VH-VL binders against Indole-3-glycerol phosphate synthase (trpC). Designs and how they scored, part 6

Target 1, 261 residues: Indole-3-glycerol phosphate synthase (trpC), of Aeropyrum pernix (q9y8t7)
Amino acid sequence: MRDSFLQKAIASAKDRTSLLEEIAGNCSPKPGRPSLSSSIREWVYRVGGAVIAEYKRCSPSAGAISTLDPVSYVQATRDASAAYSVLTEPNWFCGSIELIPYFARYKPVLAKDFIVSETQIRIAACMGASAALLIMEALTPRELQELAAAASRYGVEVLVETPDASHAVEASRLAPGSIIGVNSRDLKTLRVDYEAMLREVSKAREQLPGEVILVAESGIDSPDKALKAFKAGAQAILVGTAFMKNPQLREKILAELLQIP
Key: E = the ipSAE of ESMFold2; O = the ipSAE of OpenDDE; V2 = 0.75 times the mean of E and O plus 0.25 times the DockQ between their complexes.

## First folded at step 1 (VH-VL)

Design p11 (from p8 with heavy chain D99H Q100L Y101D Y103E G106Y S107W D108G Y109P Y110D G111Y M112F V114Y; framework fv_prolgolimab)
Fold by ESMFold2-Fast, scan of step 1:
Structure p11 (fold): chain C 261 residues (1-261), chain A 125 residues (1-125), chain B 106 residues (1-106)
Amino acid sequence: as target 1 above (261 residues)
Amino acid sequence: QVQLVQSGGGLVQPGGSLRLSCAASGFTFSSYWMYWVRQVPGKGLEWVSAISGSGGSTYYADSVKGRFAISRVNAKNTMYLQMNSLRAEDTAVYYCARHLDYEGSYWGPDYFDYWGQGTLVTVSS
Amino acid sequence: QPVLTQPLSVSVALGQTARITCGGNNIGDKYVHWYQQKPGQAPVLVIYEDSNRPSGIPERFSGSNSGNTATLTISRAQAGDEADYYCQVWDSSTVVFGTGTKLTVL
C-alpha cells in the first residue's frame, strides 16, 4: 500500500466504474471466447513458453510509446502470440474497451485495467475478453475473492498480478484456478526490475502447485531475457513497451521460442 | 528538458473570475496527471486540484470545489484552472506541477518532480 | 484527512547536522517526499520515496520513514540550505503537505 500511483489509479477506476454501471444494462458475455489458460498451455506444450503481447499506446513516463495501430500490431505479432493484453485504462495508458473486439478476433484477450468492480469484468466479457487482470496490491483479500468469483460467473478467467512470490502464493490460495503474474520492483529505486522479477518468479514456481500458470511481467526486452524467464519457471511472459517500440524484437523472440524443445 | 510555464495571474475583485494557464514542454503531456498547488503568502503549500492525462477525471480540494474548474487541451500541451467566485482567502501563488510516474511500472511514487514558476493571484477590492 | 506535523523552525550551525521531522499516524506505511523552497521560488524536490535523491541533490540530504515519523536529514549544513522544507504524502486521491519547517543556518 505504499504505492501512490496505484492509489490514484484505483480512485480514477472507481469514478469510471460509476459511469459504466449506469450504462452497462443487461449485456451478456460474448459466446465463443477462447480460453487464455488453454492457449498458454498449448504454446508451452509446442514450444516451451507462451507470449502475451501487450498493446499499450502510451505510459505515464514515456507518453506515446508507438503510433502503431491495432491492425499493424496484430499483423506483426499474431504468429508469435498466445494472447493479447489490451489496455482499457484511458487516463494513463491511452486504452479503450472498444479495442477488445478487434484483438479477440485473433487470440484470447486479457483486459488490462485497474479493475475494482464486477461491472468492468462484465463489460470486458461483453466485448469479447477471455480474462481480466486483478492487481493484488489494489484490492483487499475479500475484494480479490469477490471479483474472482464474479469473473467465474461470467466465464472470465483471472490473471492476478503480484509483486513477489509470497503474494503470488497468497493470491493462488485466495483465488483458486487463477493465472498468477509476477511484476516486481527493485527495493531501492522502486522501478520495475527484470532481475528482481526473475528471482521472485523462481521462488513462486517452487511454492505454487505445478498446475498453476505463472506469468513473468517485468523488463523482458530481449530473447535471452525471455528464455531466462521461462527457465526460471514462468509458462508465459507479458511483453509490452519493448514489443511496441522494437518490431525486430517481436520477430527475434518468435524465432527463439520456435527453437525451444 | 521538462518545462512548465505559467501565465494568467493578476488582481481581481472578490466574486470575480480568473483563468490560469500552464504550458508544458519536454514530455508527452497527455500521459501525465497534472496538479495545481497554491501557497498563501507566508504560509504553507495546499493542494487545489488534479486532472488525469485524458482530462476524464478531475479532483478538487474541498475549499475550492464548486468554484474552480480544472481542464486541459492536450493538443496545445496546456492545462487551465478556471477560478470563479473568488474570495480574499484565494489570494496565493498558484503552481502547476507534474506527477511523476515510471515507465514499466504502473505503481510509482506520487510526487511532483517539476513545478511551474508560480503565478500570483490577488483577490482584493 | 491525515495531518502532517512539522516543527515550525529548526536551527543548525554551519557544518553540523539538521534533522527535520514529519509526524503522521502510520506515516511509515506511506511514501514521503520532501521539498525545499527558497524565498520567491517554486518548491524543489530534494527527497522522494522516503530516502531517494533526485539527480543534482547533494548526498548531504537523506531521508528515513518509519512508524509515525519521517525525517529529512541535512548533514554538513551550508548557508545555501536555508529554506522552508515541506514533507508530502498521497492519501486516497488527496495530496497532503506538512505544515512546513523553516531551516536557519547559523
Scores: ipSAE 0.012, ipTM 0.451, lowest interface PAE 8.8, mean pLDDT 84

Design p2 (from p1 with heavy chain R98K L100W Y101E D103Y S104G Y107S E109P; framework fv_prolgolimab; at its last look DockQ between E and O 0.01; V2 from the best seeds 0.00; counts 0 for: pae O 11.1 > 2, placed apart)
Fold by ESMFold2-Fast, scan of step 1:
Structure p2 (fold): chain C 261 residues (1-261), chain A 123 residues (1-123), chain B 106 residues (1-106)
Amino acid sequence: as target 1 above (261 residues)
Amino acid sequence: QVQLVQSGGGLVQPGGSLRLSCAASGFTFDDYAMYWVRQVPGKGLEWVSAISWNSGSIYYADSVKGRFAISRVNAKNTMYLQMNSLRAEDTAVYYCAKDWEYYGSGSYPFDYWGQGTLVTVSS
Amino acid sequence: QPVLTQPLSVSVALGQTARITCGGNNIGSKNVHWYQQKPGQAPVLVIYRDSNRPSGIPERFSGSNSGNTATLTISRAQAGDEADYYCQVWDSSTAVFGTGTKLTVL
């Protein structure tokens, strides 16, 4: 049912979880973590949209993206980002859970990984993460519900990543109160589809309650594409590769938001 | 090996009722959306109904809405179609089918089908 | 509500290429699945999400989908390929099947 890449990613995450469980008892969720949803709502109120800036050094589709260090990235992006998405997956995305504390000093952090256990969520919170990614296509409905419930117990918000509007609606039912993301990427080819994402965001916005935060995640690499995503109904956008190549792009996107009522 | 075994068809008079059963094995039944599809004589395949893994989402074709009721008992690995107020035009072979992926998103196919059950509505 | 139009029948000579079309407004924006049905049998999935083959389906079966037309292509046609073929899409929460095509291998 799941493609071969997703199956390998899940297997790797399960192995990493076994290792993390050995050390999990040494920590508790860090207190005083800022809310991801509150930050998004504040930016929407202030300027009409929120930007989640993603720090990722590599990916399967792009290979090595950038040698830009975390300090330089934060200096370039901090003042206009609502949050940071930080890759903690080491095998395909060159991530590390140890990156979270640095980014958490400045903004709410979304821990981005193939999360298959509550231990991964708890450890991310120990490092300072405010939210954790749950990939709907990587989980059964039962697993999604159980992990969302576990996140709630640790005071960790959930962003459920979905490939289309139908999944977005179901994810919202299974994990009430979650932030919902639309990422139209073929997991087998790893190619993003911006136009598909835009259509699915619009469909999801029509069907989801107004209070549900909707995040657009695919192929946003220009101010025009960002504005169209907000216009389609997303309250936030998640931008990775484009910001790693040009961190200043976020300021241009926010400047253009002033032109939309 | 995924297997869907159907039962409960037969002959019924217009206005009557029948209940079809679909017994599943070879996969975690509780994790998948399930469907009914029928094939009316002289016509092609027509989707009838859908039920999510936990019965939280249920959908019907307009032609059967208000007359048919889909249900599932996960503890028994069985799905049902209760057919009421049957009409001559409901005469068809009825298939149960499994969704390819866990949620029934509208992006994936029916990967396994039952053998079919003939329902004949005639006076 | 959308109608998926298929030709009633298609004939192909043994060893040649058969093409079965599925016409629908803006069908290229949807994921198209294809089923094979032999007399007295349940349908069998042969292509999913436009162009992907399930395990066990020979590479002679391929698919495409763009604009207003999706196409199932069966190369090097064999006698065992004689069957009815149905395309299928989702329209919101409902599944829509094509009108069906009878393939005859001469």
Scores: ipSAE 0.059, ipTM 0.610, lowest interface PAE 6.2, mean pLDDT 86
Fold by OpenDDE, look of step 2:
Structure p2 (fold): chain C 261 residues (1-261), chain A 123 residues (1-123), chain B 106 residues (1-106)
Amino acid sequence: as target 1 above (261 residues)
Amino acid sequence: QVQLVQSGGGLVQPGGSLRLSCAASGFTFDDYAMYWVRQVPGKGLEWVSAISWNSGSIYYADSVKGRFAISRVNAKNTMYLQMNSLRAEDTAVYYCAKDWEYYGSGSYPFDYWGQGTLVTVSS
Amino acid sequence: QPVLTQPLSVSVALGQTARITCGGNNIGSKNVHWYQQKPGQAPVLVIYRDSNRPSGIPERFSGSNSGNTATLTISRAQAGDEADYYCQVWDSSTAVFGTGTKLTVL
């Protein structure tokens, strides 16, 4: 891919704001959406870990991942998932903001996009999203703070995606109460390093307050990798490509979790 | 302002060849898939071909496979359609069109169209 | 390859509402786009992804898609709305157009 992917994605996000406004109209976020954090905590309590199932039909690195429709995906994943992560970015991920309402019927929804404006958060909330993704590498610290605050105003939780433990700690300070994610994907090269992610999750867990929910993002394509992520200190794992290709993987992960004393 | 300006076309005998060009401006050309769509006069629209942003993926309608070749030169912001072994049924107005989305995945529409170029295949 | 069927023609009185249908098996599961084409002109996108309007398209234009039918609705029809209209979907990497509908404004 291109060296300036992130910048291009950010620019695209900015350009799509008008389209989002058209789609959402004059919507106003309403309270009462289910909590992502609460759901994760419940699953941690129940089985020792939470799975966030990501619906992602395309990616810049993989191209087309799967043609699996949302209905089929939900049918295959809802019983063993704490939440849904829905790609709303249309250009590289074949996502849509319009997907959120459907998934929101079943589980808390994390709206995943390159969020760079309050408008995006508002609209996601209007669509029924419980949480919104903030990518630390895409934002200045001030922007992160501002967007996190905005999310709070709309009753939207925030998952801050970070590249490593040090950034995770910083994110937790900049956006108190946020869910922290460690992503194994390099946003410049789009390469995934699962082992690196695992190490950073472990480091992050050692440094973050216990109440902070830590999410391992990307790179998980097996029950073994899932369990290792939980063992490393993640309360939740976000699984996308692997679930899109093999939704039954979720059941296998759950089965393994249930066997942990 | 997005613009697609077409050139080429014209009258050709059956079995002949033509090359159409579509010059793009007003957007980052190499970020978008591009397409050819044709329309027989007085008839409907028919998709002809598609080319991804980096030419990595190319698709053709069955009706033109083996005869037409789509290509692009991103440095020139230009897409081409080489039409060989032309048949009478290839007579149509040919439009180039831009994909709505970056790196077109086949989920979004054609948001901009060229002005069209008439290709007439006749003895 | 899916076949998208449209009525050959639709007539609407000035100021009234026109509805143009696009039929296809399970078309509701696909994103349907609509194009307007006036004589001697290139098509213009008027609705994308079932119900969304591009910038510059009047609010009079709306779309819906469910089951086996997508519908383009043009409220408060104006003389300038007289044109051919085409629905379009993607089948894998192939674009498929409807048969087209001539809208006449009376």
Scores: ipSAE 0.008, ipTM 0.508, lowest interface PAE 11.1, mean pLDDT 92
Fold by ESMFold2, look of step 2:
Structure p2 (fold): chain C 261 residues (1-261), chain A 123 residues (1-123), chain B 106 residues (1-106)
Amino acid sequence: as target 1 above (261 residues)
Amino acid sequence: QVQLVQSGGGLVQPGGSLRLSCAASGFTFDDYAMYWVRQVPGKGLEWVSAISWNSGSIYYADSVKGRFAISRVNAKNTMYLQMNSLRAEDTAVYYCAKDWEYYGSGSYPFDYWGQGTLVTVSS
Amino acid sequence: QPVLTQPLSVSVALGQTARITCGGNNIGSKNVHWYQQKPGQAPVLVIYRDSNRPSGIPERFSGSNSGNTATLTISRAQAGDEADYYCQVWDSSTAVFGTGTKLTVL
């Protein structure tokens, strides 16, 4: 009963995972991977909010977004970013697991894909990822619990992406200790809906314990929108398309954060 | 085929108790939130209660809170509504309903309904 | 407490188009679901998320939602379309049903 794109992405991820299981062998997680949550908390303490910079070359809705290379992206973003979100999904997002090691040299990496198997989590850790995305809408409650437990065994933190506050609270109960993301979509157009995301972040902050890291993930393309997400209760923002098109936007966002008492 | 088969209705005096049952088949019961909705004969639909897949989250309409208790036994594929301190205003047909999605709907409908059971509260 | 207002009854001539409205402040920002209920039966889903038909629902049934009004449209009305119709939205974890409309096919 999931939307058509999500169903296709889940099926593709299962096929990709079966192949990767056959070719990845017995790789072991890289030692010395940094903590995503610790980096976010450090930035919150120092500046009042954290920025997760997302490297995303394509999306299902926009198609090709940018041909910006990883080196240029990192040079433009690393000094004010707490972490990188790296798309590893190849078919709709033009991502690759091979991108992880490069970004991991500089910051904690969130491996962003449609994760349906603990093998995907292990391989991400082998490549140097600090955290893995679990999409709540892609998983049954039991699958979410099992994958979060598997992530813990591999020393991988989890960001659970949720569509609204009710799901965010449930995710926090099902996968305690996880980072919680809010990524709202217009159900008719499948486009991100910043205003809905902002409302749901605020509602989630009211219901979640203060120590839970809350990440705002939708439609942040200006310093004003970034500040409103932090004021609504997010500890981190995840910025994708805007950073791919205007890498200098990071400095503008940081400057606005310094103006908050 | 998805089915929700209800039982446990009947006539009861004010202040009395009844327990409604909803037996599920044709889907993985343990994956879904479940709901009770009632309808006074000749009137509209009213949401009553909700329970998450593992009973971790439970919600009630204000009109029944403290008097009704929703529960489920996943090993039996069955949801229950324990109705205590019944009042004349609780007279209705009670439906169980299945959530379209796993996690309790924020945007999706009830996709399957039970056949309904009549509860009559009369002196 | 939100209220979704529907007309009490709607009449339509056989073969013509019926429209049933569901009014609420800014309902266009919500996902609206529609149920058909025939006498003595449980409700049946006919439209979900404003305009989508479940499998088995004839294409004569359609829906729209914008501004303060959602509308269920039944083209080429048949005698078998006589029923009560309810709209429904979510308010956080609470389901809110419309007041209900009795459709009569003349």
Scores: ipSAE 0.168, ipTM 0.644, lowest interface PAE 4.6, mean pLDDT 88
ESMFold2 (binder alone), look of step 2: mean pLDDT 93; pTM 0.943

Design p3 (framework fv_prolgolimab)
Fold by ESMFold2-Fast, scan of step 1:
Structure p3 (fold): chain C 261 residues (1-261), chain A 121 residues (1-121), chain B 106 residues (1-106)
Amino acid sequence: as target 1 above (261 residues)
Amino acid sequence: QVQLVQSGGGLVQPGGSLRLSCAASGFTFDDYAMYWVRQVPGKGLEWVSAISWNSGSIYYADSVKGRFAISRVNAKNTMYLQMNSLRAEDTAVYYCAKDSGYDYEAAFDIWGQGTLVTVSS
Amino acid sequence: QPVLTQPLSVSVALGQTARITCGGNNIGSKNVHWYQQKPGQAPVLVIYRDSNRPSGIPERFSGSNSGNTATLTISRAQAGDEADYYCQVWDSSTAVFGTGTKLTVL
């Protein structure tokens, strides 16, 4: 048995695939998309860490997070972000595939959705996305491998979201070359566990090859928590709700990144 | 329609034990995490414990850790709080509460009527 | 120690607007829920995730959350709004409640 929310999200994504096929037809991936992994590596080289800034207008837990428009968000974050994570899930996260082209003008875009079909990856790439999220807990090992292979055919990078170090290692094995994310949110209680995420990031870093990019995805709502995530072994952090809600926190985290030794 | 009905409670001596029950109706019980929250008469609310839909994740407030045990029997639509080694400071009205079913940081959207537990000589 | 600080009491005249604050370090980065509790009764959720209302809660109830302060706003106050109000956030796996505010409607 799986978490009720995750099951509903997967079912919705499958239904949306048919609509996407009708609307987008047989489009081709947009040429000249920048690499997500290359951008992260460049920021790590320059300042010791990278920020993936998430544009998220609502979520089940946060409701309507912000009506902050994409232009204002880009102006506030562009010069210190390695990439944008853009929600395309419409029912729970107020996302839209149509947001991708705007953000893609400035930085690599990670399409963030419950991706269960090759069609979702292809259409995100048509809109300009450089990478797609695959949630390990939402997919069987075979589905993960098949979707990662499909992404590769479209020139789309993959970020595999995992709940712990053991899954991170397995995800890297099943989808070689993928960026690996650790998101310690408990899907049963829906609680963010920042300390568990730090432990799992540290354990994953020790076990994964050095060239594998590791992303910390949960509970980062202060500069101190961001720095601890980098010190635990993450090359990038994904920051969503805190960045959308708190302009002062956006500026502080981005400023602290530039001050690291 | 949706409701939580509590039972158990009463007067117990320091060092004694009690088991509280929370019976759910009007929703799919095994879809939701469940919680215990207590309130000393005339004072504020204090979170006590949480249990996930399948009992795979269980959490306790530091003040009760090692003494209280939360459990659930999904087939009976019922959650329990076994309270051992009770202290005077555990005297409170105990509420069971249902997870709102949202993403992380869910609200307590449905509450039981409360059960008074008095720990006194 | 409690993390969330509320005023002990707030008074509002019938038909006027009451504002109840919940203070916490960087609370604007968290999701704040608000509960209403009348004497001898269980708490009732009135606002979830900063500003959202459960079905059945009057539109007079609204919320905001920014910086170090979350606010529950009750416009056009009615006698039936007289109650204790509690804010609540999550700190990792632990739920933290505010100190509570008694609202008196004059």
Scores: ipSAE 0.006, ipTM 0.470, lowest interface PAE 11.4, mean pLDDT 85

Design p4 (framework fv_prolgolimab)
Fold by ESMFold2-Fast, scan of step 1:
Structure p4 (fold): chain C 261 residues (1-261), chain A 124 residues (1-124), chain B 106 residues (1-106)
Amino acid sequence: as target 1 above (261 residues)
Amino acid sequence: QVQLVQSGGGLVQPGGSLRLSCAASGFTFSDYYMYWVRQVPGKGLEWVSAISSSGSYTYYADSVKGRFAISRVNAKNTMYLQMNSLRAEDTAVYYCAREGYDFWSGYYDAFDIWGQGTLVTVSS
Amino acid sequence: QPVLTQPLSVSVALGQTARITCGGNNIGSKSVHWYQQKPGQAPVLVIYYDSNRPSGIPERFSGSNSGNTATLTISRAQAGDEADYYCQVWDSSTYVFGTGTKLTVL
């Protein structure tokens, strides 16, 4: 995403806080939410890697991606997915906080939004989310620490999205116990860059403790790219547009995972 | 037309073995999970086994685990159920079935297309 | 293993609405599929994923699933709807069928 876009998205998120408070009032986190990290570790143990399937109806770069409804999407992806990443940002990603309860019935849910307040984390947990996305580039170090601490108080796990290995290491120190994601961009176009992501995942895996879960998040649209991400050191991959456009990838990705020794 | 054609049933003595076959046509067999479901005459449906589209993952009901083995040969569009150490309680009509698929829903864990059924009788 | 409990039998008058229930602990958190089986025939999928109809299944068939009860609803019942009906879920590493319900169209 471009820097100016990120700033607009953050401003929009702040403006949505009042409406979110009115919708949920004094709600409490939903009890019994399954652990995202536990699900990822279980899949890694069984087959060598985990898939976080992202339900994303539109995006700034792709426009409208798919008209596939949540029910059809879950059915197509459920048996191969460790978790769902659910977009709750409405203006650019066609998301909604109201999608969380549906997906949470089947798998751990990662609430994916531009999160800038603990209110967003609390409400996601009230709706059933197991984890919340924190974008390192959108937050100061202090904000990251404060939001990670707030998530912990609500029993919400954190996935910190980083652009490279150096930031991944810093994020792990600032938010201990968090899942770390690598979502690399081409510095000129600011669009996702699969090859850069592979290089940075490999570097991050070398520097991070073995217990830290690494998620590869850029440009995975085929079984071969998924396999390379796992071999680079990611325990999980986040697959969005490819699953919306080709939901039959479940068996193919699972077959590729079986090849990991 | 999409169809599943079964063969291999019959009368077997307790402790014996039997292999059921399910031949698929009218669809890309290698894209689908396949299942075996049985039904004791006059009783309800009981799931027996499942096999992934690649054959890499197999699942069994506790009642048959260790005695039955599901397999498939995608090049022949055929699925098998090898039944060993057969017991009187294994007497049933055995159905092969395919997982569901439609364009909007993708694949789904339901029994969409069924074979005609094959009677297996285990009797002394 | 979870047990999916269905009524043994349900009767419905021609043209009226039949409701067949499938009870199970937290069944609303699972995907429920429904099958129709006529004597001497293999089952036919009539509802998948709680409320979706396969191609060729009339709109008279609908489904719902919440809490501890899933329901198959057959509106404007016809003589040809007389059959045994089974609900089914995927639960971890197993497929569980309901106990079955005989629908009689009066």
Scores: ipSAE 0.005, ipTM 0.403, lowest interface PAE 15.9, mean pLDDT 84

Design p5 (framework fv_prolgolimab)
Fold by ESMFold2-Fast, scan of step 1:
Structure p5 (fold): chain C 261 residues (1-261), chain A 123 residues (1-123), chain B 106 residues (1-106)
Amino acid sequence: as target 1 above (261 residues)
Amino acid sequence: QVQLVQSGGGLVQPGGSLRLSCAASGFTFSDYYMYWVRQVPGKGLEWVSAISSSGSYTYYADSVKGRFAISRVNAKNTMYLQMNSLRAEDTAVYYCARDRGYSYGEDYYFDYWGQGTLVTVSS
Amino acid sequence: QPVLTQPLSVSVALGQTARITCGGNNIGSKSVHWYQQKPGQAPVLVIYYDSNRPSGIPERFSGSNSGNTATLTISRAQAGDEADYYCQVWDSSTYVFGTGTKLTVL
């Protein structure tokens, strides 16, 4: 299951797409959604970095991560968060498309799921999502291009998750205008590799145009690790489990950022 | 019922070699990362090695790197630890354990353990 | 050298609450797992991801993790709870176990 987890997740997402089409019909993207990229740039301008706080209730290996409800999480985190990443995958991450409105009313929302169809993107936007995650390792180059184009038609921004600098450059080329994420896990083993992520973020920053937003994903559980990610060239960090366990970590990261000219 | 049954171990002189075995049953062995953790008698737990579900990736604690080799044969539901160039400080009970921690950047822990195998390296 | 600090021993009276601490800098931002080891036996997972119980572990076992201290709490202590307890975290490069705590049930 570990080595084949992504295959199972993709198959599940395809099955869920049919059900979502029946339930949501031909809904239209919710108007007035705030821009994810604009919020990140505003926070970078004001304090030198942006935090995308992830609401994740459970995961395959952790089981239950937190009993904190969406409203309480927003109250605890919104002042130091540029955006929210909201899990909509229900089978392994206890997510739901219905979670998006709780966050979208306050901040841009990144819909986090194994997205394999434009229907998933459209329905996330109907619920208020500003952006959708596309996982490069889950998609062929053509699928990535087609889903990015579909997102554009719905006014949905795209964050392409990549494993390293070379894939980050390729993703930016295949999906121009996308936000680019570098994850801290090994694609084959799924192990967290924070140091490798820092090196790859630094390499990606050197190769990508300056206007491309770079996001460092996961592996960040302290203010020092957050600051190193920003110094490596990331404009934003995406933090899940650490914030679910310790919402105060976000305040400490913000305090550290305010000390840097 | 998840079971990990260990074999091998025994007394060996410094510089010698031993191979430990861990036979798994009650779950789909090929879906799980597997580990070796050791415990010097009267002391605490120390992680030794890890192997990916496919067997393609292996990891070692600095104290054993270059001397120990972890492997698995999924068709036999069995994992091994080949211990070479043994030292007195390798004397410990060795446990095999199943991992639950390799999903998308999550932390790692050991949900089931074997009964342990004593390895004694005489001085 | 273990990075996580536990008290060497903790004593609790039958029916009372035992608390075993695991100290580490900013450990509250990490996931802490707890193992019980009885003499001559393999460790048994009793708490994972700070506060979750595996199937078969009684509700008397609970966990918390905040700031610089994670805590394993054993309510209504029984004679059978007497054992060594180890906390554990992942530290990018390795699995770090605590120094271990011997729980004595009086």
Scores: ipSAE 0.027, ipTM 0.588, lowest interface PAE 7.1, mean pLDDT 86

